VH-VL binders against Cytidylate kinase (cmk). Designs and how they scored, part 2

Target 1, 230 residues: Cytidylate kinase (cmk), of Chloroflexus aggregans (b8ga54)
Amino acid sequence: MRVPQTIAIDGQSAAGKSTLGALLAEALGYLYFDTGVMYRALALAALRAGIDPDDEAALSELAHQLVIDVTQPTVADGRQYTVLVNGEDVTWAIRSPEVERIVSRAARFPSVRREMVRQQQLIGQRGRVVMVGRDIGTVVMPNADLKIYLQASLAERARRRAAELRSRNIDMPLEQIAAALAERDALDAHVSQPAADAIILVNDGLTPAEEVALVLNRFVYSEQALENGH

## First folded at step 3 (VH-VL)

Design v4 (from v2 with heavy chain K98R G101Y; framework fv_vulinacimab)
Fold by ESMFold2-Fast, scan of step 3:
Structure v4 (fold): chain C 230 residues (1-230), chain A 120 residues (1-120), chain B 112 residues (1-112)
Amino acid sequence: as target 1 above (230 residues)
Amino acid sequence: QVQLVQSGGGLVQPGGSLRLSCAASGFTFSSYAMSWVRQAPGKGLEWVSYISGSGGYTYYADSVKGRFTISRDNSKNTVNLQMNSLRAEDTAVYYCARDYYDYEGYFDYWGQGTLVTVSS
Amino acid sequence: DVVMTQSPLSLPVTLGQPASISCRSSQSLLHSDEYNYLDWYVQKPGQSPQLLIYLGSNRASGVPDRISGSGSGTDFTLRISRVEAEDVGVYYCMQALEYPLTFGQGTKLEIK
């Protein structure tokens, strides 16, 4: 029996990729992380160096000077992983609102993305990893043993987003949230495509525990699941 | 570099209408929420309206709800504020301001301001 | 609506001396994510407002170390450790926890 050593999870915004990824990694004893943490690490380094997040040349140069790594938790403080920049633990520092605000700006540059992808590929080559993002199965780990493209209905994703906003006392009609998510999906349609060999999962009507059990039983431990499904 | 250039201000009579515009450049416009903040002569700042990056979410101060409409055109990098049924108390300098979609309510770049005077 | 109250409204300061501005909210601005949704802005004479501090204590890009934000829940302070001529202006706190976003009434800092 061959248990996949590399698992790539891509999919729609608010589809539950992080929850599925973390639970799968926990079940398998694998490293779990969202590739966004590496862009956040670069953004932190840029802020510390006084680099403008809109300066592609400076960001690209910085990215090539940094060794960004993601490992299993090195401290028992509730973290799901440890993020290192040149050996420095930046796991909590990259969660700062300042970093979060500029990460998308820094991550938009092709030269920056190419270097981050190279470093992500080095982590993937170690195996025993569940990597979550938007292009993991197509760009980062094109040879991943298992590729999942996670989808959820617009209504389900709107409910999840509404709950997040409600926790901040922001009460918005579900129809407005759904409209915003649909517009985001349209903008992302040509960027986030499932790999040709990805398993498409619709994450409606399942609890996280049910979703992970389904994936483990049908796609991790059962070699016949895909052939029997046609 | 980030630029927010405003237009559309002027003098208008009570009950009249006016449309303010804010043209953005130097960043990916659709990735940022936008707000309008106003300042009456000699007074403090008052938040007026918000629109998300996608345009799917809008919020208004109670003082303008039902009279003002915020909108955006991401293909033209503009955010607009349509002001109807204007009152003397709406007299103010109006600023457009950039806010990141997920961080509604902090404004890292502001336009130059547009004066709106409502007077008979 | 969350009411934001600043003190003092007028702050004459001798050049080179420290200055502090207080901001109080009618409701806690501390969210369960452990961040305080409070920001500070300054409006210098003839200029648009500009961001100084966001989420309680984080300095905006280009803001000098002599300017700091502190506090949690309902009580916040903006401190300037050594006032310079360029600091003249009206300072505003703003809560960003919930809509409508609300500002304090402003504190005018002037050199004496």
Scores: ipSAE 0.000, ipTM 0.440, lowest interface PAE 11.8, mean pLDDT 84

Design v5 (from v2 with light chain E98D Y99W; framework fv_vulinacimab)
Fold by ESMFold2-Fast, scan of step 3:
Structure v5 (fold): chain C 230 residues (1-230), chain A 120 residues (1-120), chain B 112 residues (1-112)
Amino acid sequence: as target 1 above (230 residues)
Amino acid sequence: QVQLVQSGGGLVQPGGSLRLSCAASGFTFSSYAMSWVRQAPGKGLEWVSYISGSGGYTYYADSVKGRFTISRDNSKNTVNLQMNSLRAEDTAVYYCAKDYGDYEGYFDYWGQGTLVTVSS
Amino acid sequence: DVVMTQSPLSLPVTLGQPASISCRSSQSLLHSDEYNYLDWYVQKPGQSPQLLIYLGSNRASGVPDRISGSGSGTDFTLRISRVEAEDVGVYYCMQALDWPLTFGQGTKLEIK
């Protein structure tokens, strides 16, 4: 069967993209990872080397000296993937509080992000991968076979918010709630935008299992998808 | 209506173990991160642990790392905190708290609290 | 860790008068997304904490407009324009920019 070999999943925070990505990869036997783990790997290396996470030049130089790889799980300890830095398994070490404290600072530099994207692209070129992030379909894998942008509709989020407010004895017009959410979306747009050829998947009212089945049936295994996978 | 109902807690000797549970209702549980926050008697709030909506990512305060384990069962809408090697300084009311999203870091709903007393 | 410092720690206030609580962080909480990752909570006697303000200045659902948050970077203020009896409690600021999440010491607001 001709199925997509590279799948990019992007979306707004809390849209469920990591859950969808992991389950989809499991169903296909593909590698799954969030690109954030590579920035965590760099942050760990910086911490170990005594590099100031605000020193762009030192951090960029370190990034160019590291080989960061992400592979299928090498140990049956509940991990979804294995992260290697110069061959060393850092899968759990990158999840430490020390790393978390500095990862956003390390990840903010364009020169650092450029090198991380280059290494992410090398992993993507191997195929059989589901990569999750905020710019995978636009920057990391612009030629991905399948691009999904995961979001909940403004209308559904407004309805959910209205119900939450009502449970607290607060009644606010739906259009006012929607306007506030739209303003937040506009501010978030600078960090995450769908690729022009991405499928906008609204996960309103769907369980993770239903989302996976929907993606597999409509975009992976469908007659149309198979014909277009040349 | 969003509800977080806690259970577990009690008196335990130093070195002992205890498991706290938090049952959630009124929202799509698997889409939201959960945290545990504690408060020692007469003291302030201290963040203890975090788990992402999928359960794939967890974080711990240095004071509990290696001793406490956060987990969740999305099929049962529960988040749990397994506490091992308990110390007198772990004595506190423990709250489960719902993150506004997955990594937003502010808590829109809190459980009622569970008292844990570690004393000989 | 990011250190959060509140002042005053004890705040006696007359009913109907304004009250202000200051919160300072050891590093800037302003992110490149232009949000300040600073939140405010109140814990009323015998109750669980409840969210008042998130991301610097946004009022949580159910919070009256007499309560507001302001500030940016390292200096933040929670203001109550007219104190009511139900405002009695301990107020905490919390930073959510970096892990671990850290709280201020708490400010106890009491009616004179």
Scores: ipSAE 0.000, ipTM 0.406, lowest interface PAE 17.6, mean pLDDT 84

Design v8 (from v2 with heavy chain Y50W; framework fv_vulinacimab)
Fold by ESMFold2-Fast, scan of step 3:
Structure v8 (fold): chain C 230 residues (1-230), chain A 120 residues (1-120), chain B 112 residues (1-112)
Amino acid sequence: as target 1 above (230 residues)
Amino acid sequence: QVQLVQSGGGLVQPGGSLRLSCAASGFTFSSYAMSWVRQAPGKGLEWVSWISGSGGYTYYADSVKGRFTISRDNSKNTVNLQMNSLRAEDTAVYYCAKDYGDYEGYFDYWGQGTLVTVSS
Amino acid sequence: DVVMTQSPLSLPVTLGQPASISCRSSQSLLHSDEYNYLDWYVQKPGQSPQLLIYLGSNRASGVPDRISGSGSGTDFTLRISRVEAEDVGVYYCMQALEYPLTFGQGTKLEIK
């Protein structure tokens, strides 16, 4: 019934793209994941192999030797997806402190990113997927059936982040959170650009449920709206 | 190699003050939150205080609010606990502990502990 | 505050046999980010506490496979599949869902 099989969601940090992606995938019965988990999987493999995260040649070689896959949850332990490295479930292991310390360093190399994009593209070719990141609609799935670029004001994103932290009884000044988000935006500016055919969705003032309903009603189940270039 | 080396403990009379220090090495100190956790003789662990990596934010257990002050000097890789108006029930071994990040709440490295005895 | 309750408080075990420690929280530790903010520490005689398990089930560096964490929400278990002499110590669960951070009472594991 003409429902998009591949959905690419890009956008600014803390704009709510992971929440939107997960809820859309749940509504459609699709796989959901953030492409960052694949870089975390590579970082974990590098740590296990004793590879220096600043050694591009060794990381690139490792990346080509690994089969990193992301599937629907295989265990009912609260996960949204399962991450596999050569068939081994690493879903929670990739969240370790050691992986967090090196993932950004490992992920910066063009040769490593090229291999990760290739593996992401293989997952996308299966269809029935909502993939979230910063260059999904431009690099990973340039032919995605639906492309969304999610935007929110810095102030709104800071408030959302603060609310998330406050739900854990962690209070930080909004100006500190906003400054951190602004730094992140600057680092990502040249790689996080909307595709020319992406729908720009500004979600200031929308709840996650309202956002999902809007996307489903206007862009998923409304072929006329999609054909009009919304 | 991560190390946390503590100092500043001792015997003090009720109402007195002590300053505990924890010198850190082997990691980018300003990027990680630090906590103090204490253990009274023969008792369990009790979280006391937390400070963000920047030093801009602090939290305290109700039992020490208004009496203890956590601080850090990122130029010297040191976190400190200023303990005022000490009471007998503050007698404990005090540990400094490194948070995994800035607000994750699990402690991957601990100092050796510093004994504080409050007694007349 | 989140109250953490451990059982048993005293756990005599025979070398080579399995051991299990239960930890219960007064409210769910499963956050909307899908992590259980529950950690396990051990304090061996005369030593500082050391991290064993973080976020419910993840082993800290250097922790052997015979030690595992499981559970979700309010009920958690630390399991040692085969107790060794070096496992003697006091085991603590800790919730990190919200501040103030709170520990269980501790479970003293000793060889009988």
Scores: ipSAE 0.000, ipTM 0.474, lowest interface PAE 11.8, mean pLDDT 85

Design x1 (from f10 with heavy chain Y102W, light chain A50K; framework fv_polzastobart)
Fold by ESMFold2-Fast, scan of step 3:
Structure x1 (fold): chain C 230 residues (1-230), chain A 122 residues (1-122), chain B 107 residues (1-107)
Amino acid sequence: as target 1 above (230 residues)
Amino acid sequence: QITLKESGPTLVKPTQTLTLTCTFSGFSLSTYGVGVSWIRQPPGKALEWLASIYWDDDKYNNPSLKSRLTVTKDTSKNQVVLTMTNMDPVDTATYYCAHRPWYDDSGYLDYWGQGTLVTVSS
Amino acid sequence: DIQMTQSPSSLSTSVGDRVTITCRASQDISNYLAWYQQKPGKAPKLLIYKASTLQSGVASRFSGSGSGTDFTFTISSLQPEDVATYFCQQYDSYPLTFGQGTKLEIK
């Protein structure tokens, strides 16, 4: 039996995809990472080089000069992975407040994203990886062995959005947030969809551990799954 | 196996603040999607949901109780604390804490503590 | 708030009988409904979630059905240990709300 070597997990923000991805990778002994860490690595490099985060040409040129790698943890300090920029361990440095401040600006540009996708594809080619993002199954790893699109209920996404708005000192009624999300979902219905060969997975009352076991037994090991394995 | 247990005062005077602690085992509130809810039941009456707290420290309180409710967690101790201000005799009830397995479509409560009866009287 | 109404409020029947309890939501809750059993002096125990899914370890004589606003809970053959109060609960939206309960007794 061939166990999938590349697993792509996509879905909406706050749909639980990072938890599912991390637990699946742990069960399989695979590398796990969210593609956002590579944009953080680029942002750190830009800060160090004194590059204006709004300068697309300079950021694109920097991206082409960097070798960004993500590997299994190299240090037993609680990390889930190791992030390397030209061989330098930047795993914790990319978590700095200064990087957080500019990462969204650096990640805006199509030319920058094209180069990051190319480097993500190189990591995927090694296999034994669970990669999490928004377009992994359609753009980054269109030939992934297993593609999962994780969905969350409108109510839970509204809850998460409300919490985010509160952190910005914006207090908006939950029903108003839900209505706005529903309208946005309708507008985006024909633009952004899961890959045609993706498995659509919704939480139907399973715990995270039960959901991982379900995925392993139904889609990773199929009918050959061991009774006591998960 | 998931277990929860409520602890706190069994007698509270009117106008005082009630503080109840839920201590649990078999799960962690650092697990994505997991939550703990507080529910109460006045003697001989229906169940009433009070509040929920989730892994990410997000909180929901019953609107009918206004700002009387505060719920907090200590993930390292496996504890959730409920605080209810300005207690009144009508708040006399058995108070329960319960486990919510996942925030996506699983608002049911699969495991409950034994409950603690809180009587409000002078 | 979504109001949950149970019927009947109480019933008394015989061992071996088929028992049916209904729950009605004031608005569409899809299938986000749970059923609980509560014995005197004890905490509620989850029996059914997602309207019809039996909780692990719960006896197969218990079942649930329905969607939208109308839901049914059934005990196919009543046993003495089933004497309890039964509650439905919606979890489609906050605040979470429960029915008033149905007290089940043996004649």
Scores: ipSAE 0.000, ipTM 0.422, lowest interface PAE 17.0, mean pLDDT 83

Design x2 (from f10 with heavy chain Y103W, light chain A50K; framework fv_polzastobart)
Fold by ESMFold2-Fast, scan of step 3:
Structure x2 (fold): chain C 230 residues (1-230), chain A 122 residues (1-122), chain B 107 residues (1-107)
Amino acid sequence: as target 1 above (230 residues)
Amino acid sequence: QITLKESGPTLVKPTQTLTLTCTFSGFSLSTYGVGVSWIRQPPGKALEWLASIYWDDDKYNNPSLKSRLTVTKDTSKNQVVLTMTNMDPVDTATYYCAHRPYWDDSGYLDYWGQGTLVTVSS
Amino acid sequence: DIQMTQSPSSLSTSVGDRVTITCRASQDISNYLAWYQQKPGKAPKLLIYKASTLQSGVASRFSGSGSGTDFTFTISSLQPEDVATYFCQQYDSYPLTFGQGTKLEIK
């Protein structure tokens, strides 16, 4: 029986995919990361270089000059992974408010995304990886051994986002969070689609630990054949 | 095996504060993603959601109740408490607490307490 | 707030009949809808969630369908113990909201 070497987890914003991805990777001894960290790394590099985040040509050229890598944690400081830009550890720097403000702008250009996808694919080729995003199973790792698409209601995703923001002492009205998530969903409608061969995973009252156990027992260690003629 | 039970006064005078306690078993409110909600139902009328409290102490109150609601939990005692200020005869209703299962795909309420009728009258 | 409207408000039918109740949301709620059964003097009981998923232990004669704004609850062959008020509930956005209820009686 072969354990999947590449696992793609997609889903809408705040659907719990990062929690599932991190716990699955921990159980398997695999690398885990959200592909957004690579766009954050590019955004940080752009800020440092004085590049306008609206300048597609300059951002694309910068992306081609950078070697962005994501590895297993190199320091025991609570990180889930290590992000390197040309060998420099930027794991915490990419989480700054300055980077947060411009990451969406840097990530919107097709030429920039094409280069980031190429670098993501190189990481995926190493195997032993759980990669989380919105188009991992369709664009980044179309041949992933296991593809999962997570679903959750708008209300629950808003509640999770609100809790996350509160943990950082950021208070935002629930209605505003829900509206922002709905707008984001609409913008991503053509991109954030489940792959045809993805497993659609809906929580049926499971805790994160139970959800991980279900995925491991049913889809990672399972040799379950497709049902035919029933 | 999940059970919930409401307790508190059955008679309240206008302008007083109502305090109801939900005591539960079969689950813990320390479990990631789990919540407890309060719902009321005036005699012969529809159900109305009042408030919810979750594993991480996140709280949500129905905005139509003009900030009269407070919900708190004591995880070690398996209890959730609802406080509602400035009671009025129109607040006469059966009050329920209910279990909300894990976070990812739920706002439905799978197990309910028996309910407690609270009458607001002078 | 999302308004939930049920139809009909009440109906009376015979044992063995197929019963259909509808629920309309004032805006798109995808499939985040639950159906509850409430017998006189009792707490509501969850029958269906995610528009069409039957709760464990609930009889197979109960079913749900629909997505977006229009939802249907069906009892394929009415039994005497099914006399109750049925409520729909959306859980796509806060505040959580319920329909006004449909009272089901046997002739």
Scores: ipSAE 0.000, ipTM 0.468, lowest interface PAE 13.2, mean pLDDT 85

Design x9 (from f7 with heavy chain Y101W, light chain S93E; framework fv_polzastobart)
Fold by ESMFold2-Fast, scan of step 3:
Structure x9 (fold): chain C 230 residues (1-230), chain A 118 residues (1-118), chain B 107 residues (1-107)
Amino acid sequence: as target 1 above (230 residues)
Amino acid sequence: QITLKESGPTLVKPTQTLTLTCTFSGFSLSTYGVGVSWIRQPPGKALEWLASIYWDDDKYNNPSLKSRLTVTKDTSKNQVVLTMTNMDPVDTATYYCARDWEGSFDYWGQGTLVTVSS
Amino acid sequence: DIQMTQSPSSLSTSVGDRVTITCRASQDISNYLAWYQQKPGKAPKLLIYAASTLQSGVASRFSGSGSGTDFTFTISSLQPEDVATYFCQQYDEYPLTFGQGTKLEIK
């Protein structure tokens, strides 16, 4: 079948990448994950080893020694995927507040990111995967069969983020949220660029189910129908 | 078929409050991400965005018009209402409601001309 | 507020001509720009969003390009029914703002 085997979803913060990625993977029976879970796995390993998350050399050496894998769910407990560190299931452990506090610090070093990208590429080579991040279509899977760059205006993303925070009982002024997103966009400008062959999708207010149906019909099955119809 | 239609008074006296209703069909304001916005256009002039309301009841008003604007929705009736206080002759314009997809407007009502004069 | 400036304010040209209208934002808006067509006495019609994406059902002779602060709208071969005023609109930040419009007429 000529259905895309590898799908890369990139985009700006709060553009809806994870929701699109998860639903698209569910529809196709593919593995879904946000590459951030691999950095969370590294952060957990660092905490367990007593490694300072600001120590680049120690963290880089740890990353080199670990085998971090992401697979289809191995347990029917509500998980979307299974995360393994040297074969140990850490899927729920990586969601701890302790991991959350240090993951961004651990993920900032280029040497650490190079090793994580290498391991992400190995997972991508298996196919039947939807990978979500900032540079999936440009760095991690430059030969992905389908590349989607999801975008939305700063105003829309600030509004979505505000609604999300409110639903979790976190009250933050809209101006503060917009400023934080704008600052993040500026920091990521050189990294979060759409690949030249990426499909630029503007979320046009569809329900998540309608958005995934649009992607399937327009970019996944439409080409399949045309190729089979010749 | 997506349609929107504005209704309300066509003549308003200075200092009065204007209330306009947008009635729409073919979509729901309970749909994730969708909104309805109000835009006006004085005769022969540019378009000016006034207010927006979204599926989650999130609201935005043009700061230049400040507390003069209130926007509300009744999702069960497929209606959005704009209220604008202290009307002035300079507020004479055609008022439109439009479906809002992330800040761009893909379907518009026909517009209603509101004249403000004594 | 982001100010949108269109050029020219009006133009008159011949059927079959290539028409280009420009729009400049007072700050970087990435590609969060829409183009509308408004015929006399009618509501505006969305032609282009995300700077270059053609709205469904809109004729292929219309196109848009640009990013950041400078944008262009092009009609590849002007038809009589294209006589209208064209507006650009940014949707990167609230308040949403429109250009002043470009009135297009046939000689």
Scores: ipSAE 0.000, ipTM 0.430, lowest interface PAE 17.3, mean pLDDT 85

Design z1 (from g3 with heavy chain Y103W; framework fv_erenumab)
Fold by ESMFold2-Fast, scan of step 3:
Structure z1 (fold): chain C 230 residues (1-230), chain A 121 residues (1-121), chain B 110 residues (1-110)
Amino acid sequence: as target 1 above (230 residues)
Amino acid sequence: QVQLVESGGGVVQPGRSLRLSCAASGFTFSSYGMHWVRQAPGKGLEWVAVIWYEGSNKYSVDSVKGRFTISRDNSKNTLFLQMNSLRAEDTAVYYCARGRYSWGYYGMDVWGQGTTVTVSS
Amino acid sequence: QSVLTQPPSVSAAPGQKVTISCSGSSSNIGNNYVSWYQQLPGTAPKLLIYDNNKRPSGIPDRFSGSKSGTSTTLGITGLQTGDEADYYCGTWDSSLSAVVFGGGTKLTVL
């Protein structure tokens, strides 16, 4: 065994997987990204091309034509990664309200998702990457060196989401946040399943630093993990 | 007017090295993924390697990993294959081919005429 | 053995139709787009079909492709003597991180 080159983090919404992924990548000097940014990049390209986000055939053809890449930050402007569409830096453009409005519609089609998964697999094949999503360990990187499925109680996830929204000056009742997360869980149930070889990490009561320390000490740098078998 | 022209083939002894080149013309070379594909005498097609449009992302078949390196120079519209530690089983016609898209996975729509590599004592 | 399986040969008379099969697994044909190539004697391969069923400009509609599950077929109607060639299926294999080809099918027009 050696230090894992590919790390897949899956789990329910607001379980803390983006925070865990970013901190693990920082500790290892690896690329980190959430696969959702690639769907945002496709949505931006569709918007620019005047393609209807409900037109599966046009979106599928567009996806075939695009190289959507995610790299280590190329500019020191606070970004965690750089997103490129055919070599153009779209890192901040994919965060626009116009993209937000159509990304879920564009991302729903199996033919589109199949192409995005292929592009995600190419990024994973380079190694030195922490990839975060809902099906990374089962579909995107089924041979990832380390697979983590992050889980937390609905109450804990609602608390975390509420804190995140408050940081953006959005104040929603906790019960409403919990209901929205429960609905999201139901929609994702068929997609967000732990791989058979994933470690199940319960995130109730752990700080981000404690999560990272646990993963690094037990699954990345442990004597057992680094020793080669016979 | 879209054209790929391979060069650099020849007869070499086992263990030696050879570098193949593929000169592209008639299209925007920097927008396409590029492949090397080989064919041994009387045998079928065997894929060797691909390089993405930007040049950093590369994949190759396991049997040549560590021995062959694909590279490109977009300023010169040229694709390369550096072949080290050549073996008799590397004897083949080597084609360069353009992938339909920037990363090259789907369909190879433009092919060179091939250059012959013979590894023989 | 090749990762994708094709019959080694097929034959038919001028004007008839043939289908050439290509079978694989979920890691290749099952999850990825398929291409078909024609290689006339002494020439480089030529792309006939890409993205399972699409033809490049200049390829006549006598050539068609289809994919079902982990298998794909190339159909040729109105056979002409000029169609005598080797035909190869090809696709990306996600488990190997490589392009894989079928072993090739020699078409003879009798």
Scores: ipSAE 0.000, ipTM 0.435, lowest interface PAE 17.6, mean pLDDT 85

